# VH-VL binders against q9umr5, part 33

Target 1, 268 residues: q9umr5
Amino acid sequence: SYKPVIVVHGLFDSSYSFRHLLEYINETHPGTVVTVLDLFDGRESLRPLWEQVQGFREAVVPIMAKAPQGVHLICYSQGGLVCRALLSVMDDHNVDSFISLSSPQMGQYGDTDYLKWLFPTSMRSNLYRICYSPWGQEFSICNYWHDPHHDDLYLNASSFLALINGERDHPNATVWRKNFLRVGHLVLIGGPDDGVITPWQSSFFGFYDANETVLEMEEQLVYLRDSFGLKTLLARGAIVRCPMAGISHTAWHSNRTLYETCIEPWLS

## First folded at step 17 (VH-VL)

Design xe55
Fold by OpenDDE, fold request of step 20:
Structure xe55 (fold): chain C 268 residues (1-268), chain A 123 residues (1-123), chain B 106 residues (1-106)
Amino acid sequence: as target 1 above (268 residues)
Amino acid sequence: QVQLVQSGAEVKKPGESLKVSCKASGYTFTSYYMHWVRQAPGQGLEWMGIINPSGDDTDYAQKFQGRVTMTRDTSTSTVYMELSSLRSEDTAVYYCARVGVPFSDYDWGFDYWGQGTLVTVSS
Amino acid sequence: SYVLTQPSSVSVAPGQTATISCGGHNIGDKDVHWYQQRPGQSPVLVIYEDSNRPSGIPERFSGSNSGNTATLTISGTQAMDEADYYCQVWDSRTYVFGGGTKLTVL
């Protein structure tokens, strides 16, 4: 039988967003138990990511317990960060494939209509004033805001991304790395036409330097230092990169070609 | 200012198809989902379906499955709704309506509406 | 299918408070939105997510939702508030509207 699939949604989503993905899995892998978690839907997805991690953990633990052979995670957009953190804090997870679907794994730094809606008077160049405040860190989007021009503020004020990345020292860094390395495969999916994830390479742990030049995963300090296990995962062939052009942010979970190419191979 | 401007009134015969357009302006067209809602004369509002910002994903009400097609043209910032095999009961004002939050198909309410397009189906 | 029930009509004198109900099974667990539709015009969102007002909507409009009933309240009702009002929710991949309530300002 197929391993159970757990789906975690992104910002402002719900289980409804994954109706096609569910259909695709049912068609190609009949009998698969797919659980799309309806937690922190809609506006509630703005809650702090650590709170979300705790909530999702409570939901996935029973599922994992009933699946001794392991489970697969499909985590979309903001959900990809939730899942990475989840796998970091769980010392007994049994995740075979962790599929990060267009997630800002290395953070977000772009002017999007999300910002216009959330912070109408702010641009990305000024958002550090809000996001790196205690008040700002109460919003999920600020938990992975990564301003390349204010790296000191990011490192010191980011209560989520900087920690799961091991960019700021903390007492759980070694354990979190060990836990995350329990994953069988890390499947990174994203593309240049996403339109939301900025830069789009963030889905592959690429990101801006101080001059807003995009550096690849292998050039990142978190990789070079193997702070949470990326270098180790790559070395053992556990990282899969699946870029695809022509996919908008709201289409990653509803494109059949994308599913067949980047997702389906890792559900067996 | 957000504006949704729809095509003009149409008269159709049973068995024909209608295609209503909705041109959006005043916001980023490719950031918001769009709904279609219709209203028969003297009746209430009826949801028809939703289309995602890129136009490559739709979800239709069961009642219209097989007859309705929603599309988008990013180059012209226009959403289309086509309804085939028209019947007299398809006589209605058809509205496009925007989802209230960007990049989300969650139920946020419909924050902006087109002016409506009257389609009359008669023999 | 999920059903929303509204009274067909409500009448109120100018300056008085109008209350329009929207009934649905466990509707309190859903987000309810309200639309105003004046004669010959398009619907206008007046309340979203139970109790929030969009920009430009007067403060006299308010909403609540609990149990099996959502309520739209219009305080200090004015002649311009005469319209049809629809509640709306999402259920099982369907967006559901109430039957509408005609508010008459006497």
Scores: ipSAE 0.922, ipTM 0.957, lowest interface PAE 0.5, mean pLDDT 97
Fold by ESMFold2, look of step 18:
Structure xe55 (fold): chain C 268 residues (1-268), chain A 123 residues (1-123), chain B 106 residues (1-106)
Amino acid sequence: as target 1 above (268 residues)
Amino acid sequence: QVQLVQSGAEVKKPGESLKVSCKASGYTFTSYYMHWVRQAPGQGLEWMGIINPSGDDTDYAQKFQGRVTMTRDTSTSTVYMELSSLRSEDTAVYYCARVGVPFSDYDWGFDYWGQGTLVTVSS
Amino acid sequence: SYVLTQPSSVSVAPGQTATISCGGHNIGDKDVHWYQQRPGQSPVLVIYEDSNRPSGIPERFSGSNSGNTATLTISGTQAMDEADYYCQVWDSRTYVFGGGTKLTVL
């Protein structure tokens, strides 16, 4: 029998967004218990990410308790950051595969239609003024805004990303790293034609330096210092990279080839 | 500025197919889901389906499953709705309508509508 | 299938308050949207997510939703408000519209 699958949605989504993914899982893994969490739907996806992590934690605890052999996570876009935080804060999680589906794992620095809708008078070069304020940190998109030109502000003001990356000292850093390292596999999915995640390599823990040159995961300080366990995880062979071109941001969960190549093998 | 312009009225016979176009302008076409809704004469509104213009994925109301096909052409910023095996009950005004939030198939309400396309199906 | 029930018509005098109901099982747990449709025109969104007004909709339009009833309220009703009004929800995998209410201002 197959391990249960828990799905965590992204910004402005709901469980409906995963209708095609559910069909694919049902075809290839019939009888699998799949739960797409209907929490923080639509407008509520803008709530602070720590609030979302708390709510999702409460929802996943009973699912994990009923499945002592383990569960899988499929976490899309913003949801991938929620899931990574879950892996850190839960002392007793039993996640085998964490499947990160086009998630901004190292943050976001893009002039997207999301930004234009939320902040119509702003652009990526000046959004740090909003996001790195107490008011701005009340919005989920600002919790993972990562301006490579204002690193000191990011490190001081980020209430979420800088903490889960271990970029700012905090009393739980050692425990969070230990918890994260209990995951069986980290499956990183994304691609150059996403059109929203900026840089798209954020889905693979890559990100801009101060000159907006993309540095890969192994060149990042958080990797080199092994601040939350990426170097350890890679050395164990537990990190799987599955890039795919030609997929737009809203199509990751509705592309059968992507599912068969990058997701299906990990749903044991 | 956001504008949805539909193709003109059609007269059809039972058993034929209809195909209505909806050309979008004033926004990033591939960032917004598009819906089709119809209204029979003197009746209320009826949802037919949704299309993601960035990826061709669709979902159709159960009533129309197997008869409706929605497609798009990103080079012209146009969505199409095709309804086959027409019956007299398919006489209606057909609307395209947009969800108001980018990259979202969530129910935010339809904030922009095309002008409507009257399709009459009669013997 | 989920059903929304609206009165077929409502009549009010100019300047008075019009109320249009939309009944549904546990509709208070759903987001309710309201559309105005003038004769020969496309629908216009006037209330979304129970009580929010899109930009350009007059303040006299308001909405509420609790229990089994959602309500569109138009205070200070004007002749230009004469139209058909539809409520709408999402249920399961589909969009559901009410049957519509013709508002007459006399």
Scores: ipSAE 0.834, ipTM 0.911, lowest interface PAE 0.8, mean pLDDT 94

Design xe77
Fold by OpenDDE, look of step 19:
Structure xe77 (fold): chain C 268 residues (1-268), chain A 123 residues (1-123), chain B 106 residues (1-106)
Amino acid sequence: as target 1 above (268 residues)
Amino acid sequence: QVQLVQSGAEVKKPGESLKVSCKASGYTFTSYYMHWVRQAPGQGLEWMGIINPSGDDTDYAQKFQGRVTMTRDTSTSTVYMELSSLRSEDTAVYYCARVGIPFSDYPWGFDYWGQGTLVTVSS
Amino acid sequence: SYVLTQPSSVSVAPGQTATISCGGHNIGDKDVHWYQQRPGQSPVLVIYEDSNRPSGIPERFSGSNSGNTATLTISGTQAMDEADYYCQVWDSRTYVFGGGTKLTVL
């Protein structure tokens, strides 16, 4: 039998966003129990990510308990960060495949219509003033805002991304790394035509340096220091990178070719 | 300012097809979902379907499944709605309406509407 | 199918408060949106997510939602508020509109 699949949505989404994904899974892997977690939908997705992590944890624990053989996670956009944190704080998770679907795993730094809608008259170059404030960190988007020109502020003010990355020292860093390394496979999905994740390489743990040059995963300090286990996962062949062009941000969960190429192979 | 400008009124015969266009301006066309809603004369509003920003994904009301097709052209910032096998009951004003939040198909309110396109179906 | 029930018509004198109800089973658990449609015009969003006003909508418009009834309230009603008003919810992958309420300003 197929392992259960748990799906976590992104910013301003709900279970409705995954109607095609459910169809594809049911068609190609009949009998699979798929649970799309309908938590923190809509505007509630703006709540602090640690709050979301706690909520999702409460939801997945019973599912995992009923599936001793393991489960798969499909986590879209902002949901990918929630899932990564979830796997970091859970010392008893049984996740086989963690599929990160176009997620800003290394953070976000772009002028998107999300930003324009949430923070009118603000540019990405000035958002650090808001996001790295105490009240800014009460919004999920700011929890993974990563300004390459204000690294000191990021490292000291980021209450989420900097911690799960192990970029800021904290007492749980070693344990979180150990927990995250329990994952069987980390499947990273994204592409150059996404239009929202900025830079798009963030979905593969790439990101800007101080000159806004995009560096790859292997050039990142979090990798070089293996701060949360990326280097270890890569070394044991547990990281899968699946880039795909021609897919916009709102199509990652509905594209059949993408599903067959990047998602389906890891559902067992 | 956001504007949705629809094509002009049409007269059709039963069995024919209609195709209404909705040209968007004043915002990033590729960031917002679009809906189509119709209103028969003297009647209320009826939801027809939704299309995502890229045009790759659609979802139609059950009533129109197999008969409606929604598309969009990024190069012209235009959304289209085609309805086939027309019948007299399809006589209505057809509206395009934008979702209020970018990149989201969550059931938000429709914050901008086209001016409407009257389609009359008669033998 | 999910059904929204509105009164067919409501009348109010200028300056008085108009109240339009939208009934639905456990509608309080849903996000309710309200649209205003003047004769010969397109609908206009006047309330979103139960009680929020879009920019440009007068403060005299307000909304509430609890139990089985959502309510649109127009305080200090003006002649220009005469229109049809529709409530809207999402249910079972379908957007559902109420039948509409004709508001007449006497």
Scores: ipSAE 0.892, ipTM 0.943, lowest interface PAE 0.6, mean pLDDT 96
Fold by ESMFold2, look of step 19:
Structure xe77 (fold): chain C 268 residues (1-268), chain A 123 residues (1-123), chain B 106 residues (1-106)
Amino acid sequence: as target 1 above (268 residues)
Amino acid sequence: QVQLVQSGAEVKKPGESLKVSCKASGYTFTSYYMHWVRQAPGQGLEWMGIINPSGDDTDYAQKFQGRVTMTRDTSTSTVYMELSSLRSEDTAVYYCARVGIPFSDYPWGFDYWGQGTLVTVSS
Amino acid sequence: SYVLTQPSSVSVAPGQTATISCGGHNIGDKDVHWYQQRPGQSPVLVIYEDSNRPSGIPERFSGSNSGNTATLTISGTQAMDEADYYCQVWDSRTYVFGGGTKLTVL
């Protein structure tokens, strides 16, 4: 009776990371078919996001076909960008709830231990030199790197984020918006103590202006121009914002209160 | 310099419990998962479990489920491993070890190890 | 219950190539990590994810993994390489170590 749930993991993750979330779903919604997609695990999560979108698309098609009443997506961190792209490129998706679990939806601009691990000689202020090159765009992190001080480079070089946000002209923009708007609900989850997503408001489609002041979703050009459907979704009451303080990046899928408050109500 | 410093050697009797500490320094404590591994005298390495130091979640090897508890104190950057209902076969050197990638419980290699804590369970 | 099998010992002359095997069912489908443990010391990671060397590990250490066998190879073996070597995988929510191989440099 419950719709199937499809889970898409984030950077350096695997299906193992979601073991606690699976337990919570089983306890509250027994009988729910939950599929944690075991693709692009660990180091493979650095592959270009369009490659990941293609692979995940192939995996979700049969699941959606077997569930004519719809499915739910729970998409964590980098996985939330993969899922948003899926909703844009799939003409026939039947997703009811798209649950975005601390995902960098408007991009990332943070000096984190991820950055130190991947690019030990770089800082957020100079990573644009790598990321906004053809070589850099071969890495998933660079596909959503968003340097607010080099907006012209971002708009011209981004092979992924600028396209799915409708920030750069491309032939699929109208179709992608139409497809994305077929979603029933967009559930945005994140919080100020995440420690990785920078700014953390990126999980709610907020982001830095040129002064590094965070502008909320409703202040973003992509919202005001409704470039991929955010304004339309908000107007129809389809956007749910569920911020929660006190949760670190690795704990979103293993916190019972977060699950009960922000996830469970949308797993109809 | 990444460093994991463990508490000193202990001698225990069967039925007691042990609690070993592992203090981390030289890196952001909450960014890396911590594991415990033990080594009986003259024998190989045996994995005991994992703890996320930025949250409360743990996962234990089946052999130790019900006897082991791993906790952390973020204010002191310290992980603890407690093993209850000790037996003579629990005599071992106990190591804490850090996973080699930030923000992930993916099964990476252990890039830094504590110096080890000898626990002897006798009589 | 996944089992990794290593030879108990391997002997090699200085300057020769040492090969340490790690056998397991379909181990080629798993990521294999290797550790060096000198007497009285903590283990040191020498190879991760089959064939990658951590910073500070000499280039003479290499690894491979296919089928049912993973292999640690030490070219130009030196006296300081005399140690116990452990392979390790993750299987069914458990980290599994091999029994260890004592490498003796004649």
Scores: ipSAE 0.525, ipTM 0.811, lowest interface PAE 2.7, mean pLDDT 92

## First folded at step 18 (VH-VL)

Design kf1
Fold by OpenDDE, fold request of step 20:
Structure kf1 (fold): chain C 268 residues (1-268), chain A 122 residues (1-122), chain B 112 residues (1-112)
Amino acid sequence: as target 1 above (268 residues)
Amino acid sequence: QVQLVQSGAEVKKPGSSVKVSCKASGGTFSSYAISWVRQAPGQGLEYLGYIIPIFGAANYNEKFKGRVTITADKSTSTAYMELSSLRSEDTAVYYCARVDFDEYGSYGMDVWGQGTMVTVSS
Amino acid sequence: DVVMTQSPLSLPVTLGQPASISCRSSQSLVWRDGNTYLNWFQQRPGQSPRRLIYKVSDRDSGVPDRFSGSGSGTDFTLKISRVEAEDVGVYYCMQGTHWPRTFGQGTKLEIK
């Protein structure tokens, strides 16, 4: 039988967003038990990410316990960060494939149409004033806001991304790294036409330098220092990168070609 | 000069709900957070929650167990605080206050509304 | 929740004399950025609260220099060098570091 699949949604999403994905999985892997976690839906997805991590942990623990052979995680957008943190804090998870579906793994710093819709009067250049404050850090979107022009503020104020990245020292860094390294495969999915994740390379742990030049994963300090295990995972062949053009952010979970190319191979 | 103008006094029955408005003028509404604080007669100040309008999201004091709902209309620069399942203990003056995310990092409530008296009585 | 404890709760003072109000927090108010988000508010009778001090010691514009804030960590003080009649009211400390935000009980300043 196929390993169970757990799906974690993104910002403002619900289980309904994954109806096509469920259909694809059912068609190609009949009998697969797929659980789309219906937690922190809609506006509740703006709650602090650590709170979400705790909630999702409570939901996945029973599923993992019933699947000693292991499970697969499909985590979309913001959900990808939640899942990475989840795997960092769980010392007994049994995740075979962690599929990060268009997630801002290295953070977000964009003024996209998506952000303009959400923040019509805000400029990305000034969002640091809100996000890197006790007030802003109570919201998920600020927990992974990564302003390349205010790195000191990011490192000091970020209550989530800087910690799971091991960019700020904390007493759990070693343990979290050990836990995260329990994953069988890390499947990174994203693409240049996403339109929301900014830069889109963030889905592959790439990100801006101080001049807003995008550097790849291997150039990032978190990789070079192996702060949470990326270098180790890559060395053992556990990282899969699946870029795809022509896919908008809201279509990653609904595109059949993307599913067959980037997701399906890791559900077996 | 930023000003916050609140709606008028309310008299409510127990079990009902009240919605107070707070209109901002003289500044950029989207660059603020709007906090709500109440003060029972002769008592101190109690923080209810706040909203960051550009996020369209609010953070609440869990003491109110979901009875408080804070919203904002960016088009009218107006924040709202709704308190449901009213009880006599909810009788208080309710204030809105601005938190400005300025370059100085003050993050304090530097501008206050005039207050709205809400009386809950059978 | 962070408990803010003010002392005294009642403060009678003679005009022209100094006044001092203490505020203690149940835990450190230093945020991860190194700043301490402690505020002082003044509420005159029948009026809305007015911020006097933010970040422990920074004075708002328009606030007389006879008001000063000091302290660190968990212990803070508001001082009035020369009390004037217009200073009558209740003073509150407030922490903005931890959620939920919390106020002290208030200190009622009156003229003898």
Scores: ipSAE 0.911, ipTM 0.953, lowest interface PAE 0.5, mean pLDDT 95
Fold by OpenDDE, fold request of step 20:
Structure kf1 (fold): chain C 268 residues (1-268), chain A 122 residues (1-122), chain B 112 residues (1-112)
Amino acid sequence: as target 1 above (268 residues)
Amino acid sequence: QVQLVQSGAEVKKPGSSVKVSCKASGGTFSSYAISWVRQAPGQGLEYLGYIIPIFGAANYNEKFKGRVTITADKSTSTAYMELSSLRSEDTAVYYCARVDFDEYGSYGMDVWGQGTMVTVSS
Amino acid sequence: DVVMTQSPLSLPVTLGQPASISCRSSQSLVWRDGNTYLNWFQQRPGQSPRRLIYKVSDRDSGVPDRFSGSGSGTDFTLKISRVEAEDVGVYYCMQGTHWPRTFGQGTKLEIK
C-alpha cells in the first residue's frame, strides 16, 4: 500500500483548498490515506509559527505512529516552513518525502504588488519596523519576513526563520539539523510566475543579497555552512528541484500537470 | 498629533457582551498597533490584547480565555474591543492605546484614549 | 507571565524634593534585538495614563527633564529630581518585551 500523505496548508488557507490535490492522489494512487490537517485555518494561520508547529506536531504524531513504513508531507506555502520546523524539532519523525509546495523556505520579502494585496496600506521597505519587534513577531508572516536591507534586525529579531535556518546561534541547532536530515527526500517546488513568494527562488532556498540580487541555494551561507543540513542533503542526492512556470501561487495544489510532474513521483 | 477617541460609558448585565470603539485621528492608522488595557476601580492596569490593523489580526492575553475579540476597520481608522460573557469583575475603565512602529522602535503606548467605563451589574 | 514589582507603593513627597520609584521584573526584559522595552507611565487623578519613559531611559516629547529613567535587565528606576504639584498621581512601569504585556502595581505619589 501507499504511504500516508499528510497535507499542511498555507497562510489564510484551509483544507478545502486541497480538494483537487486529493482527487489527483486518489486517482493516481488509489487507497492512499490522505490527511489534510485542519488546524490554524484562515486568520488563525497568522498565529506564531512555533505555535503552529506545536499544533501540527500533535496532529502528525499519531499518524506517523500508525505508519511505521513512513509518511509523505505535502506542505504548501507558509505550511512548508511549518513542516521544515516540524522535521527539525522531531527526533523521531519518519518522513520519506517532504514536498515543499511553493514555500518561502528562505523567507519572504514581498514586492509592492504583493504587499498591496496583503497589506494595502503598507510598504515593503517599512515592514521591518513592525515585523522585527516583539509585537510583530507574534504573527506568522513576520516570523519569516527576511528583509535583506536589515539583516541585523532579521538575525536578531526573527523568532523563527533565523533559528530553523541556523543563521542565529541557538542551543538546539545541532539537534535540529540532525533531525531534519532524517528526511528521505526534500522536494522543492516553485516557479517564476507564482506572484506571491518573493523572490520566487525562495522556494528553492534562493534569496536576495544586500543589493537584492537573487543568489541560488549553493551561494547561501546556510548552505555553505550546512547550518541545517542542505549541503548534506544535496550531497546524498536527497534534494529534488522542480521548478514550473505558468503557475500562480493559488494554483500549485490544483494544477494537474504540476501534480504529475512534481508531486506524484514522490508519493510511491 | 494623533488622538484616540473612545465610545461612551456602558452598563451591562452579567452574561452579556460589550463592544467598545476607539477611533484614531491625526495619523496613519495602518502604521500602528492598537492595544487595549483595562483598569478596575481603584486598581492597576491590565493588558487585554492588541491588534495590528494591516495584518487584520490580534493577539490576546490568554487570561481572558477567548472572551475578548479585538477588531479594526481600516476604512474608518477604528479599533474595537468586544468582551463577552461579562462578569461583575469586568467592571472597569477600558483604554485603547497606540503602539507606533516608528524608526526608534519604542513600541510603547504613547497615545491613549480617554477611557470607557464599563459597568457590569445585575 | 512576567511579574513587575514596584516599590514603594505609596510615595509621599515634599514639594521640591526628589522622588525615586523602583521597578523589578521577574525575568530579564532584554529582547533579542538587545533592547529593553521598559516603560514608565504617569496617571494623574481622573486622567488616562501617559507615557513618560520608554526603553528604560528615553523620555517622551513634552515630558519635563525632571523625569529620568534608568536600569538594566530586571531592575529599573524612575526618578523625579524636583517634585511639583502636577506630579501627583500613580506611576506604572510596564514591560513590552514578553507576552503578555504586564504592569507594575503602581506607585501613588502624593504631596506631604
Scores: ipSAE 0.911, ipTM 0.953, lowest interface PAE 0.5, mean pLDDT 95
Fold by ESMFold2, look of step 19:
Structure kf1 (fold): chain C 268 residues (1-268), chain A 122 residues (1-122), chain B 112 residues (1-112)
Amino acid sequence: as target 1 above (268 residues)
Amino acid sequence: QVQLVQSGAEVKKPGSSVKVSCKASGGTFSSYAISWVRQAPGQGLEYLGYIIPIFGAANYNEKFKGRVTITADKSTSTAYMELSSLRSEDTAVYYCARVDFDEYGSYGMDVWGQGTMVTVSS
Amino acid sequence: DVVMTQSPLSLPVTLGQPASISCRSSQSLVWRDGNTYLNWFQQRPGQSPRRLIYKVSDRDSGVPDRFSGSGSGTDFTLKISRVEAEDVGVYYCMQGTHWPRTFGQGTKLEIK
């Protein structure tokens, strides 16, 4: 009797990473149909995010069609951005709970040990040169790279994040906002010990100002202008913030306490 | 002063593969992209794909239907292009070229290798 | 794919006279940041291509002032104010705005 659950993975990730989450769901919500989408695995997760959104959309359409009462999304890391874009571009989505599991919703400006093999420790201040070019925007990391010291470049060059945040004008902004607002609940999960999402408050729509001081969601222009519906959702009581300390980036989907506290209540 | 030096000419049979190397000297190899471009005899330039070594990720022209693989070895500052299932139409000079991400946004191929002639004949 | 069309394909020129090469794209080359990523290359006989111009009109280091680029949107021109013997070769435009990057067919410049 439970709504189906669709799981979307993150960067350099695959469906196997969610084996423990699947066990938790089966134990607490027996009979729930859970689909972990097996697309853009490993290095394919570096493909442009709009390409990934299109592929995941094609995969979720038949699942949503079979579940007229609605579905839930659990979307991890980079996958949370894919899912938020799905909510905007799909006029026919029936998502009740969108569970954003440590996702860089306001972007990434991280020079962290977890990603160190991808980025040298000194690249954070210079990566904007690659990312805010036609060449860099052809890779997913650059689609949500958000350098607070080059905000004008971000606003002009971003092919993905600036669009789905309504930070750059485009002809679909009004319809995307309308579609996003059809979600039942937005469940934001993350924490200070994540070690990858930088700032970790990006998982709650917080982000750096030009001095690298974190401004909370309610202080962001996209919230204040209600660019894609955050203020409206908060006013409806549809935004749930579930921070949890002590969890590293790769452990969000394998922590029982996190599941019971932040995920389980929303899997009706 | 970045220089790109490519491997030597090759003669191949149809159906085989070729792997061309492109060794960079000077500059920071992982801070720019390496493009691959070919030129059939008497014809124009054709873009095959590129790699950004810091991401370890490549982008390919779909015209080659997955026959092209582009890789990079940061420890040796060397990029590679492999073309499989060779046909006579693949006979061409294969070039590597650098794309620098400078403050001026000059993203054109500013430094070119000397070219590698690949001849595909029965 | 963005089609780049050059004209003329063959350009015989008398030494000291001007030369002009046209390049048209099937789509606008203006990228999101407002820049236009059109490049011009010169390939002398038997040599690798050399970039002359980037971003429509910016000359690379060491490129003589007699080379100039102009244009906007979809229509671009390379001009040589006074052709010299070393200018013999094939000239290509290339767009860097869209994936895949594409070249024009080339314009062969010869001294007549």
Scores: ipSAE 0.798, ipTM 0.906, lowest interface PAE 0.9, mean pLDDT 91

